# Designs tried in a protein design chat: VH-VL binders against q9xwc2. Part 20

Target 1, 164 residues: q9xwc2
Amino acid sequence: VTCDFKNELVSMNWNVKNNKIQIHFEHNNLTENRWTSIAFGDGPGMNNLESIIFSRREDNVITTNSGYTPKKKKVVVDDVSYVTVNDVQITGNKLKVTVSRPLGPAGPRNFSLDQCLNWMVVPGGSLSNGKFKKHHGKIFFIKDVCAAKCTAERIQRINSNKAL
Below, E stands for the ipSAE of ESMFold2; O stands for the ipSAE of OpenDDE; V2 stands for 0.75 times the mean of E and O plus 0.25 times the DockQ between their complexes.

## First folded at step 5 (VH-VL; framework fv_greziprubart)

Design c1 (at its last look DockQ between E and O 0.04; V2 from the best seeds 0.00; counts 0 for: pae O 9.4 > 2, placed apart)
Fold by OpenDDE, look of step 5:
Structure c1 (fold): chain C 164 residues (1-164), chain A 122 residues (1-122), chain B 112 residues (1-112)
Amino acid sequence: as target 1 above (164 residues)
Amino acid sequence: EMQLVESGGGLVQPGGSLRLSCAASGFTFSEHYMQWVRQAPGKGPEWVGLIRNDVNDYTTQYAASVKGRFTISRDDSKNSVYLQMNSLKTEDTAVYYCARGHYYTYYGMDVWGQGVLVTVSS
Amino acid sequence: DIVMTQSPLSLPVTPGEPASISCRSSQSLLYSSGYNYIDWYLQKPGQSPQLLIYLGSNRASGVPDRFSGSGSGTDFTLKISRVEAEDVGVYFCMQALRTPLTFGQGTKLEIK
């Protein structure tokens, strides 16, 4: 996969324009008091990864935050989000969010998406008393994502040769 | 149009060997699990095995009935998947299909080849 | 291995009438994600199997809406609201939860 990812639970695609990456993320079953996230980094596990965290705390209130996961630690939410929310929608338990950030270095950690990286999607974790609890289950891995190459033209070619 | 085309079938004696090939076109081959499924005459389909592609990491799994005798491999540069069948038995007689995984992480199969007949007989 | 059991094995149907095929699994196919890892396939006479329904209730591309899949856990049903002549063939359920993938015996749908 180059510019999108899809399985039974999540669907996401991304594109770059004007040195910004836009990510469209869908989660088919984000219930109340649950969180999910996209993590960027190189490695088989959570280790100093940049993250975009989507949380549903109550009813249709969706919170989007940037954060990171220190080595062998829990996710840390940034005081100020370095991700812009362009659109958010929750219908039943189906979440649709569009976010954007600089493609290059951004945020306090100076993390860049210019290079090819492995991405991860955390299917879900629980929220308790406003705190992020550990996720359970397998993480979805998207290997060797080169977001910078995801122009409109490339995306069109990818989509034309995909699944039935 | 997405297409899978099997080849290499035929008649072989028990204990013999055959190599099946499956050529893919019309989609990004490297992004999909590839699977082999066989169907004996008058019977339902039987899963034979799969081969994954995890960025230059190929893992395989096999049905117990063929494990140790059959080997699945793939060449993404040729958009092809292969089934090497050794120590063939009469019960291996079937139409063999190659099939594409629906999602690259899901075992469902959304594209099938036309199938190739393998007959193992004395 | 997960055993898939279909019923009936033979299904004669009058065109225009509905049809229903049952599939039971020896183990739950419900995954933690909330999806059931079962597919339905149709093999028309002289053809290769084709995907109809995936993950329990999702129609594959090009599949008419008269086909539907339902059920959860261990009991699943494929329904055809109005059977047409082109629906003749053998229907198979398949569990895709874990390897080895296993198929049902098949249900042969014929026109009366």
Scores: ipSAE 0.014, ipTM 0.573, lowest interface PAE 9.4, mean pLDDT 90
Fold by ESMFold2, look of step 5:
Structure c1 (fold): chain C 164 residues (1-164), chain A 122 residues (1-122), chain B 112 residues (1-112)
Amino acid sequence: as target 1 above (164 residues)
Amino acid sequence: EMQLVESGGGLVQPGGSLRLSCAASGFTFSEHYMQWVRQAPGKGPEWVGLIRNDVNDYTTQYAASVKGRFTISRDDSKNSVYLQMNSLKTEDTAVYYCARGHYYTYYGMDVWGQGVLVTVSS
Amino acid sequence: DIVMTQSPLSLPVTPGEPASISCRSSQSLLYSSGYNYIDWYLQKPGQSPQLLIYLGSNRASGVPDRFSGSGSGTDFTLKISRVEAEDVGVYFCMQALRTPLTFGQGTKLEIK
């Protein structure tokens, strides 16, 4: 059961409680006027993906939006985000953010995370005059994420067994 | 200093047309939804409509009372949003404000212009 | 359309005393994000509206902490813990959940 992901650029973990999922996301190099995202779905590349989008704008303003990618190179941002921002900080170029959403259906596409699907991290793209430019760099894929199984009890048992 | 300045108001007869302009300065205009709100004398505000940013294809929405008669457009190269008002009625008499969509919620309006009076009467 | 009903419509207050303004929506403003999509505005005499509170309880930049917003679902309150002379004007609630965006009728706060 996969309940975290980390490499040199990003660190992420998630847990489920009371039919809500909380995602802790860190990005080591989010510079000014850039965006990064967590995307969900089975599509090749950037097609038909639900997403949570983090943007660093001028003056250290961090925005979080829900949205989707109907096709490659196109990001659609929801007018009203269905994602809760629990905490956000930026120190230097390191973003740390905690968000939550319903585990089941939410938002205008009734998107649910109570199924197993691929997660991906888009490591960064540019913001230009409010446009999300196509990302540059390798997308990080996390196959077959069954987020509903990442309860606090299950994570605690996994960690306890590793210590033995 | 963030600023929105409306212009183009005035007196017009019923059935006439006016075009309002709103010039923005002091912020990155192209990132924001832009909205029009009107306020009849002695009344509360009434939302007129909005235009989205480039990410969302500059799509628009309107209040039912103005749909089909009013058109919102924008020109990001001029940091400007416009309200074209056709087939004006006496009930369109109001102060018209342009407003900037909030960074954290797009429908919230965190910067407002000073307003411009439109009077529709014979 | 979501109807916003505001009370009272007129609120005379002695400086230094608390004030409370109620706003009721015809539909829930609580979204699946867990936020309530209600904003509060102040229109001072001769000025355009200015944002005070967004998402139910968040103070806009530069707004003193004597202003607070609370409530959930359909019932919301703006409180001023100690009214100052500069607080005079008309207060509006607005729902920010669905277009058309809709405002309450306003509460005129005046110094006695």
Scores: ipSAE 0.383, ipTM 0.793, lowest interface PAE 3.6, mean pLDDT 88
ESMFold2 (binder alone), look of step 5: mean pLDDT 93; pTM 0.945

## First folded at step 7 (VH-VL; framework fv_greziprubart)

Design b1 (at its last look DockQ between E and O 0.03; V2 from the best seeds 0.00; counts 0 for: pae E 13.5 > 2, placed apart)
Fold by OpenDDE, look of step 7:
Structure b1 (fold): chain C 164 residues (1-164), chain A 122 residues (1-122), chain B 112 residues (1-112)
Amino acid sequence: as target 1 above (164 residues)
Amino acid sequence: EMQLVESGGGLVQPGGSLRLSCAASGFTFSEHYMQWVRQAPGKGPEWVGLIRNDANDYTTQYAASVKGRFTISRDDSKNSVYLQMNSLKTEDTAVYYCARGHSYIYQGMDVWGQGVLVTVSS
Amino acid sequence: DIVMTQSPLSLPVTPGEPASISCRSSQSLLYSSGYNYIDWYLQKPGQSPQLLIYLGSNRASGVPDRFSGSGSGTDFTLKISRVEAEDVGVYFCMQALRTPLTFGQGTKLEIK
């Protein structure tokens, strides 16, 4: 995996600028009262992952939360999200969101994205009275993502190679 | 500068009708829910209703006190929201405000019009 | 409907002194995402309401940092660290958890 991921349901892009990582995430079918999330970490499997959770209310308000998934536990949502929402749009059930955070240590757990990590996408789960319910569907795993290397120059090179 | 300007208020007899207009400028109108809020003399504000725009699907919600009598509509090509008021009652007398609601992120009603007075009296 | 209850209804304040307004909701306004759907508005004399705080603790654009919102669940507080003459008006809390949107009774802040 280089600096982007895409399947039938979601797409995700990474780019680094000024020691910040920007993540562009798209979800093709985020219905009302549903959540989706991206997660990353250096642990085995789904243990001790940092999470960014996107939720859609019935009035189409999109909320973004940071959190983490303890070992063999459900995601714990941070009291205050430490990621910055740069852009968000929902058209129909198509979510487009761009978030950013420091490339280095960030958040209450002081987690850095300067290393190659495994990422994952949780396709979705239901919200009941705003509460996160268990997710459904197969999690998409993206291994060995070195987001810190996703500079404009590298992205351009990658895109050029794909065009060949 | 973001701005909302209401018009169309005035004096009307009970049972009459009025149509209020609200013209928006300075922001992407089509991306925002629009709200109507009224305030009777000497009273606090009362939510009247809202109109959403979800990919050109215009859904409305109303306060129980006006439901069935008031209709909210919008014309995004004109950056305008409207409040059609039918079967007006004396208790509908108030200053009516249009306010910008949320887009994709909730940020409160952060833009308000100057308000227009609607007086329902015999 | 969610009932919003403010206290006090009248608040005389000496300039430079702090002020505090309480708002209680009949139901929790906390969404599991950690957001409290309560706004604070100020209506200055002869003017339209203006947004001060949204989602419990976020200052609206242009709002001085002497204004702050706190609380969670059903109990919320608007604080003014140092009241100024321009802060005179009626303050309203409003819940935006669900429709109908409902306002508190208002708190009239006056200068002593």
Scores: ipSAE 0.850, ipTM 0.921, lowest interface PAE 0.5, mean pLDDT 94
Fold by ESMFold2, look of step 7:
Structure b1 (fold): chain C 164 residues (1-164), chain A 122 residues (1-122), chain B 112 residues (1-112)
Amino acid sequence: as target 1 above (164 residues)
Amino acid sequence: EMQLVESGGGLVQPGGSLRLSCAASGFTFSEHYMQWVRQAPGKGPEWVGLIRNDANDYTTQYAASVKGRFTISRDDSKNSVYLQMNSLKTEDTAVYYCARGHSYIYQGMDVWGQGVLVTVSS
Amino acid sequence: DIVMTQSPLSLPVTPGEPASISCRSSQSLLYSSGYNYIDWYLQKPGQSPQLLIYLGSNRASGVPDRFSGSGSGTDFTLKISRVEAEDVGVYFCMQALRTPLTFGQGTKLEIK
């Protein structure tokens, strides 16, 4: 059962409580006028992916949007985000953010995280005139994430096994 | 207006083959799963199978009663989904509907075609 | 496979009166999201099925507000507050949680 992900750029973990999923996301190098995102989908490509997008503007305000990635296009953000921001910090270029959303169907596409699917992290892209431009760098894939299984008890057992 | 139109039904002998087509209009076909449902005379509907979208590599699932005999395919450039039926049995006699699915997690069907009759009889 | 059991199978109704159709699933359709993965369909004579209610209680576009869905877990109800002549046909519940998608046996609603 996968409930976290970490590499040189990104550290992320998630847990489920009360039919909500909470995602803790860190990005070590989110510079001004850049965006990064967590994307969710069942398919092998970047088409039709549900997304949570984090962006940093010139004024160092961090914005969080829900949205999706249509076929080979830039991210399309929702007019009203269905994702709740629980905590946000930016220290230098290091982003730390905690968000939550319903585990089941949510937002204008009724997208659900209640089943196993792939999670992806887009390491970064540019912002220009309020538009999210294409990203650069390698997408980080986390295959077959069964987020509903990431309860406090399950995570505790996983952490105990890692310590042994 | 969202529309699904089936074609290719008819009378077929047991052991024969038949290919159904379903043409879609009024929505972005390539982003939806497509499904087949059949309804035998005097019976309730029976799910036949589905095909996922391009983003999900066109993967398929089938009911046990048709697995290995039926194949679902799609052509997004023609907004069409197909049901190839091989080794037909008299129990396959039904009205066959194509239906629009939503996504992987919620697989409900919000748009249905008018149906075509397939009769398997000697 | 998840078995869907409808009752009654035949439902004669006087016009203008309420109607109620029950559906029971062999497994809970209430997912950790808080949604119930059950849909309701109406098949009028000679027509294909028409979606009425999705995800337990949400009316499909263009469906009159006299139709409502309720219930949770394994027990679900479709209600028609005031039956009209256009409501005649066969009603099916369907679970939308797991393939193979499975339907109830149907409830034939008729005017007395």
Scores: ipSAE 0.006, ipTM 0.509, lowest interface PAE 13.5, mean pLDDT 85
ESMFold2 (binder alone), look of step 7: mean pLDDT 92; pTM 0.941

Design b2 (at its last look DockQ between E and O 0.05; V2 from the best seeds 0.00; counts 0 for: pae E 5.1 > 2, placed apart)
Fold by OpenDDE, look of step 7:
Structure b2 (fold): chain C 164 residues (1-164), chain A 122 residues (1-122), chain B 112 residues (1-112)
Amino acid sequence: as target 1 above (164 residues)
Amino acid sequence: EMQLVESGGGLVQPGGSLRLSCAASGFTFSSHYMQWVRQAPGKGPEWVGLIRNDANDYTTQYAASVKGRFTISRDDSKNSVYLQMNSLKTEDTAVYYCARGHSYIYQGMDVWGQGVLVTVSS
Amino acid sequence: DIVMTQSPLSLPVTPGEPASISCRSSQSLLYTSGYNYIDWYLQKPGQSPQLLIYLGSNRASGVPDRFSGSGSGTDFTLKISRVEAEDVGVYFCMQALRTPLTFGQGTKLEIK
């Protein structure tokens, strides 16, 4: 079981406590008037995905939107984000954000994270007049993530194994 | 308790200068953008300007009515923001407020000072 | 600049009755289809302005639930479900979509 993902551009960690999932997401190059997002779903591909979108305004206000991506359609943004933002920081162009949601059904679509899912990271897109523009760059796919199993104990075990 | 306290107001002649100070306490000052807002007698608030702190990069923005005459600065080591007012005009007469801006997440100007009166009169 | 227009400018209210204040912006304040960058402030007599609502519908800390903000795009409303004597003052809407930040004219709420 993997409870973290990292590449040159982004990093993401999952941990579960008290029936809530916490997601720590870092982006190394989120410039002003840009957005990035993480998405997850049952698949296959980019169909019916839940999305968490992070946006940076020109005044470094960070907004977080929840939404979903219909099959072969653009992301539909929720009127009210159901994801809780626990921490946000931006230094230069490096975004650090921690969000949380229930492990079980949540959001307007009652989507649960208690099962193994595919995750993805959209590297970024532009914002224009407060509107999401099409993303650019290759999407990062993370297959078979069982976030529900990312307990403190399990994470410790995984980290211990990596140190060996 | 979060608090902002303005000082440095008073009476000044047209063309004169004043420097206002705002001392912050009860929160992480360096993490917040700081705002100046003024209110002329009997009128509504008018935004004066702001100063940012982005990893020790202090950028400012001003209302057109004060641009070129007013300067906002801050000293995070003293938890203070300042408003240097030069070339003052009678229309600059107002109560001046400092207010706490956002820290990455927008939450409105949720902390205000008590205000300091600036009177520009000959 | 974004122009904020409030109505009414004067609002006499009987205690216990509801009150409603409208604010219109000259352009949409909607951002990312999820945030409206409009705040509501109350300035009680002899006091500094205080934040009531931010981002259109979020109550500031300590603000009673009888205050609520609604609307999207260019039309917004501040509602007081049951007006109390302590609610007397001038209410201002303010847009924070872009600088310069701009305020409405204000609505003076008085008790009948």
Scores: ipSAE 0.844, ipTM 0.920, lowest interface PAE 0.5, mean pLDDT 95
Fold by ESMFold2, look of step 7:
Structure b2 (fold): chain C 164 residues (1-164), chain A 122 residues (1-122), chain B 112 residues (1-112)
Amino acid sequence: as target 1 above (164 residues)
Amino acid sequence: EMQLVESGGGLVQPGGSLRLSCAASGFTFSSHYMQWVRQAPGKGPEWVGLIRNDANDYTTQYAASVKGRFTISRDDSKNSVYLQMNSLKTEDTAVYYCARGHSYIYQGMDVWGQGVLVTVSS
Amino acid sequence: DIVMTQSPLSLPVTPGEPASISCRSSQSLLYTSGYNYIDWYLQKPGQSPQLLIYLGSNRASGVPDRFSGSGSGTDFTLKISRVEAEDVGVYFCMQALRTPLTFGQGTKLEIK
């Protein structure tokens, strides 16, 4: 059961409580006029994926959107975001964000995380005059995430085994 | 300072056409949805429609009362949004406002222009 | 379409006293995000509307803290803790959850 992900650029963990998933996401190098995202789905590449998108504007404001990537792999943001921002900090170029959403169906595509599927992290793309341009690095792939199993009890058991 | 300035209002006969312009300054125009709202004499505001940004393919939506007659367009190189009004009716008489979408998380309107009067009378 | 119903339609107030404006929606404005998608606007005499409160309870930039928004689901309230002369005008609630975006009919606040 996978409930976290970390490399040199990104640190992320998630937990479920009361049918709501909370995601803690850190990005060590989100510079101005850049975006990064967490995407969910089973397809290869960035086609037909549900997304949570984080953008840093030139005025140092962090914007969080729900959205998806259609067949053309273009990022489309929802008119009304179904994702709650619980906390956001930017220190230098380090982003720390805590977001939450329902574990079950939410948003205009009725998308549910109450299933096992792949998670992907897009490490960064350009944001030029409101356009989400193609990312410039290798996406980070997290296979077969069963987010519903990431309860406090399960995470405690995982951490006990990992510390062994 | 963020500003929206409408122009192109005036008097027109029923069945006529009119094009409104809205020039933006003081913010990154291309990042925002842009909206039109009208307010008839003695009435409350009525949403007319919106145009999305390039990331959302400049798609539009319209109130039923104007769909098929009004067209919203934008030119990001000129920081401008437009309202083309065709087949005008007397009930289209109103002050027309352009407005900026509040944020990417919903379509609320946080910056409004001063408005322009459009009068449709026979 | 989501219908927004305001009350009262006319609100004479004594300066320094509190004021409350009610708004009811025909459908819940509470979305899966946890926000209520209702905004409040003030249209002062001779001016265009200005945003006061967004997403139920957040003050827009430059709006004094005597203005507050509350409520959830279908019933919402704008409160002014102490009315000042500059608060005169027409107040509108608006739902921002689904197009077409729709406004309440307005509440005219005026000094007694």
Scores: ipSAE 0.250, ipTM 0.741, lowest interface PAE 5.1, mean pLDDT 87
ESMFold2 (binder alone), look of step 7: mean pLDDT 92; pTM 0.941

Design b3 (at its last look DockQ between E and O 0.04; V2 from the best seeds 0.00; counts 0 for: pae E 13.9 > 2, placed apart)
Fold by OpenDDE, look of step 7:
Structure b3 (fold): chain C 164 residues (1-164), chain A 122 residues (1-122), chain B 112 residues (1-112)
Amino acid sequence: as target 1 above (164 residues)
Amino acid sequence: EMQLVESGGGLVQPGGSLRLSCAASGFTFSEHYMQWVRQAPGKGPEWVGLIRNDANDYTTQYAASVKGRFTISRDDSKNSVYLQMNSLKTEDTAVYYCARGHSYLYQGMDVWGQGVLVTVSS
Amino acid sequence: DIVMTQSPLSLPVTPGEPASISCRSSQSLLYVSGYNYIDWYLQKPGQSPQLLIYLGSNRASGVPDRFSGSGSGTDFTLKISRVEAEDVGVYFCMQALRRPLTFGQGTKLEIK
């Protein structure tokens, strides 16, 4: 894992510019009344993680929330999302979303992305009566992601190496 | 200035057909839900249906009262949305409004047309 | 379908006085985002409906700050701090949580 992650269901890219981190996330099968999320943190497993939750209520009505996952508990949604939505697109069941946040401390928990962290992708869960239900499917773990190093220069080098 | 302008209304007999048009200007038409809402005389608005654009794949949804009789379509190259009304009934008499969805985040309606009257009467 | 119930249906108001309209939904309109999926619309005499408040408490563009929306779950209120002559018309609440979108009966605001 360098500055991107991809499997059959999702893809994610990191890009840092002007002390902000931009995250591009794609989900190939987010149906109506479903949610998916990306999470990051320095703890083991699904404990004390920062979370960004993407929800599809109906058609292309998409909501984005920041939150956190307490130890051995479900995600808690922040009162006000501290993540900025830059772009959202839903085509069929394919979600493309770009969000950004400060690279340094941000959000209610003052969490920084300056260091290498573990990232996670929750494939999905159901929405019922405006509430998150338990997720289904295997969580995708992405270990030792140094998103802060994903500068334009580094990304260019990575892409160049892939082309060789 | 964002505008929606409906046309094509008028008088029609029960069982007849009518096609309404709505021309949009002042915003990126292809990025929005387009919806139809009607209002019978002296009554409140009633949602009729919507059409969504998924990269040239259009999805529609209708109120139960018009499903099977009404068809919504759109032509993004002309910034237009249409309402084909078949098998019209007297209870379909109303002013018909086209309206756009607020954003990708919310399907409320922030821009409305002036409305066009459709009268179904023998 | 979600049923929206407004009260009162008729609201005579003296200019300069405050006004309050209630809207109740048959089920919660609160979404995981923290927003309530309810709109308030005003239809002035002879005009099309216009958006006043969206997602419970957000004023639409150009809407004066004397209009405010509040409430959560199933009970919502539209308030006008100081009613003006131009505020005459029929006010509708609408839920946009689920299709079909459904409207309240409307509240006719008139000047005394």
Scores: ipSAE 0.051, ipTM 0.674, lowest interface PAE 3.2, mean pLDDT 91
Fold by ESMFold2, look of step 7:
Structure b3 (fold): chain C 164 residues (1-164), chain A 122 residues (1-122), chain B 112 residues (1-112)
Amino acid sequence: as target 1 above (164 residues)
Amino acid sequence: EMQLVESGGGLVQPGGSLRLSCAASGFTFSEHYMQWVRQAPGKGPEWVGLIRNDANDYTTQYAASVKGRFTISRDDSKNSVYLQMNSLKTEDTAVYYCARGHSYLYQGMDVWGQGVLVTVSS
Amino acid sequence: DIVMTQSPLSLPVTPGEPASISCRSSQSLLYVSGYNYIDWYLQKPGQSPQLLIYLGSNRASGVPDRFSGSGSGTDFTLKISRVEAEDVGVYFCMQALRRPLTFGQGTKLEIK
């Protein structure tokens, strides 16, 4: 059961409570006029993927959008995000954000996380005149994430088994 | 062109068994939950049960009226789902449909087969 | 089990006029997601059911915009703004919140 992901640039973990999924996401180097995202869907790259997008403008405001990528390198953001921002901090270039969304179908595409699917992290792309430009850097892939199984009880059991 | 085709229906006596098959085409079968729904003559549809995909360990659930007597299975290599019906009762007489769940809405049934009649009578 | 109660059971309609079908659930279908977990199906004579409306108000692919779903909680309505001859058949609501999935009894829409 996979309920977290960490490397030198990104740290995140997720849990399910009250039929909502909460995602804690950290990015160590989100500079001004850039975006990063968590994407969900059938394949690698940025085609046919549901997304949660974090962007940082020159005014140091962090904006969170829900959206999707119908084709590679194209980002479409929703007019009204269905993702809730529970907390956000930017310290230097380190982003820490906590978001939540319904586990089941949500948003204009009726997208659900209560089935297993791939997760991806896009480490960064440019933001210019309100447009999301091409990402740069290696996309991080997490295959076959069954987020619905990441309950507090199951996470506690996983952590106990690591100690054995 | 998405299609579901049921087979294996017919006439059987109470206490007997039948196995229904449902062959799928035109979509990625292995990504979808599959469901069975039946409709007795002159009545509304009744949900029979479902089988989840490989990512959800092929787990099943059944209506109380058939639990313990019916078994749903699938073979993703053949794009097929099956309904094994044992200990059949006259109340099981119905048209049986297989149905596909959406990849985003696994309970919504957007593709239905043509149905196959099962008649249980002496 | 969630009981779905549908009315009317028979609905004779003059072509070109509106039609309305009601469905009531024994418990709320509005969930944490913000959606109402109710779908509507049409079974035309001699055919299997076809999905019309999902999650309360979303039209399935290829469904004309004269069909609309509304309501929240326990009370739901399917409306046809202008009935056409091809709309004849039996309409079912179904709750998709809890297993077992349950259907209303059906509304037979017929011309006169």
Scores: ipSAE 0.006, ipTM 0.488, lowest interface PAE 13.9, mean pLDDT 84
ESMFold2 (binder alone), look of step 7: mean pLDDT 92; pTM 0.943

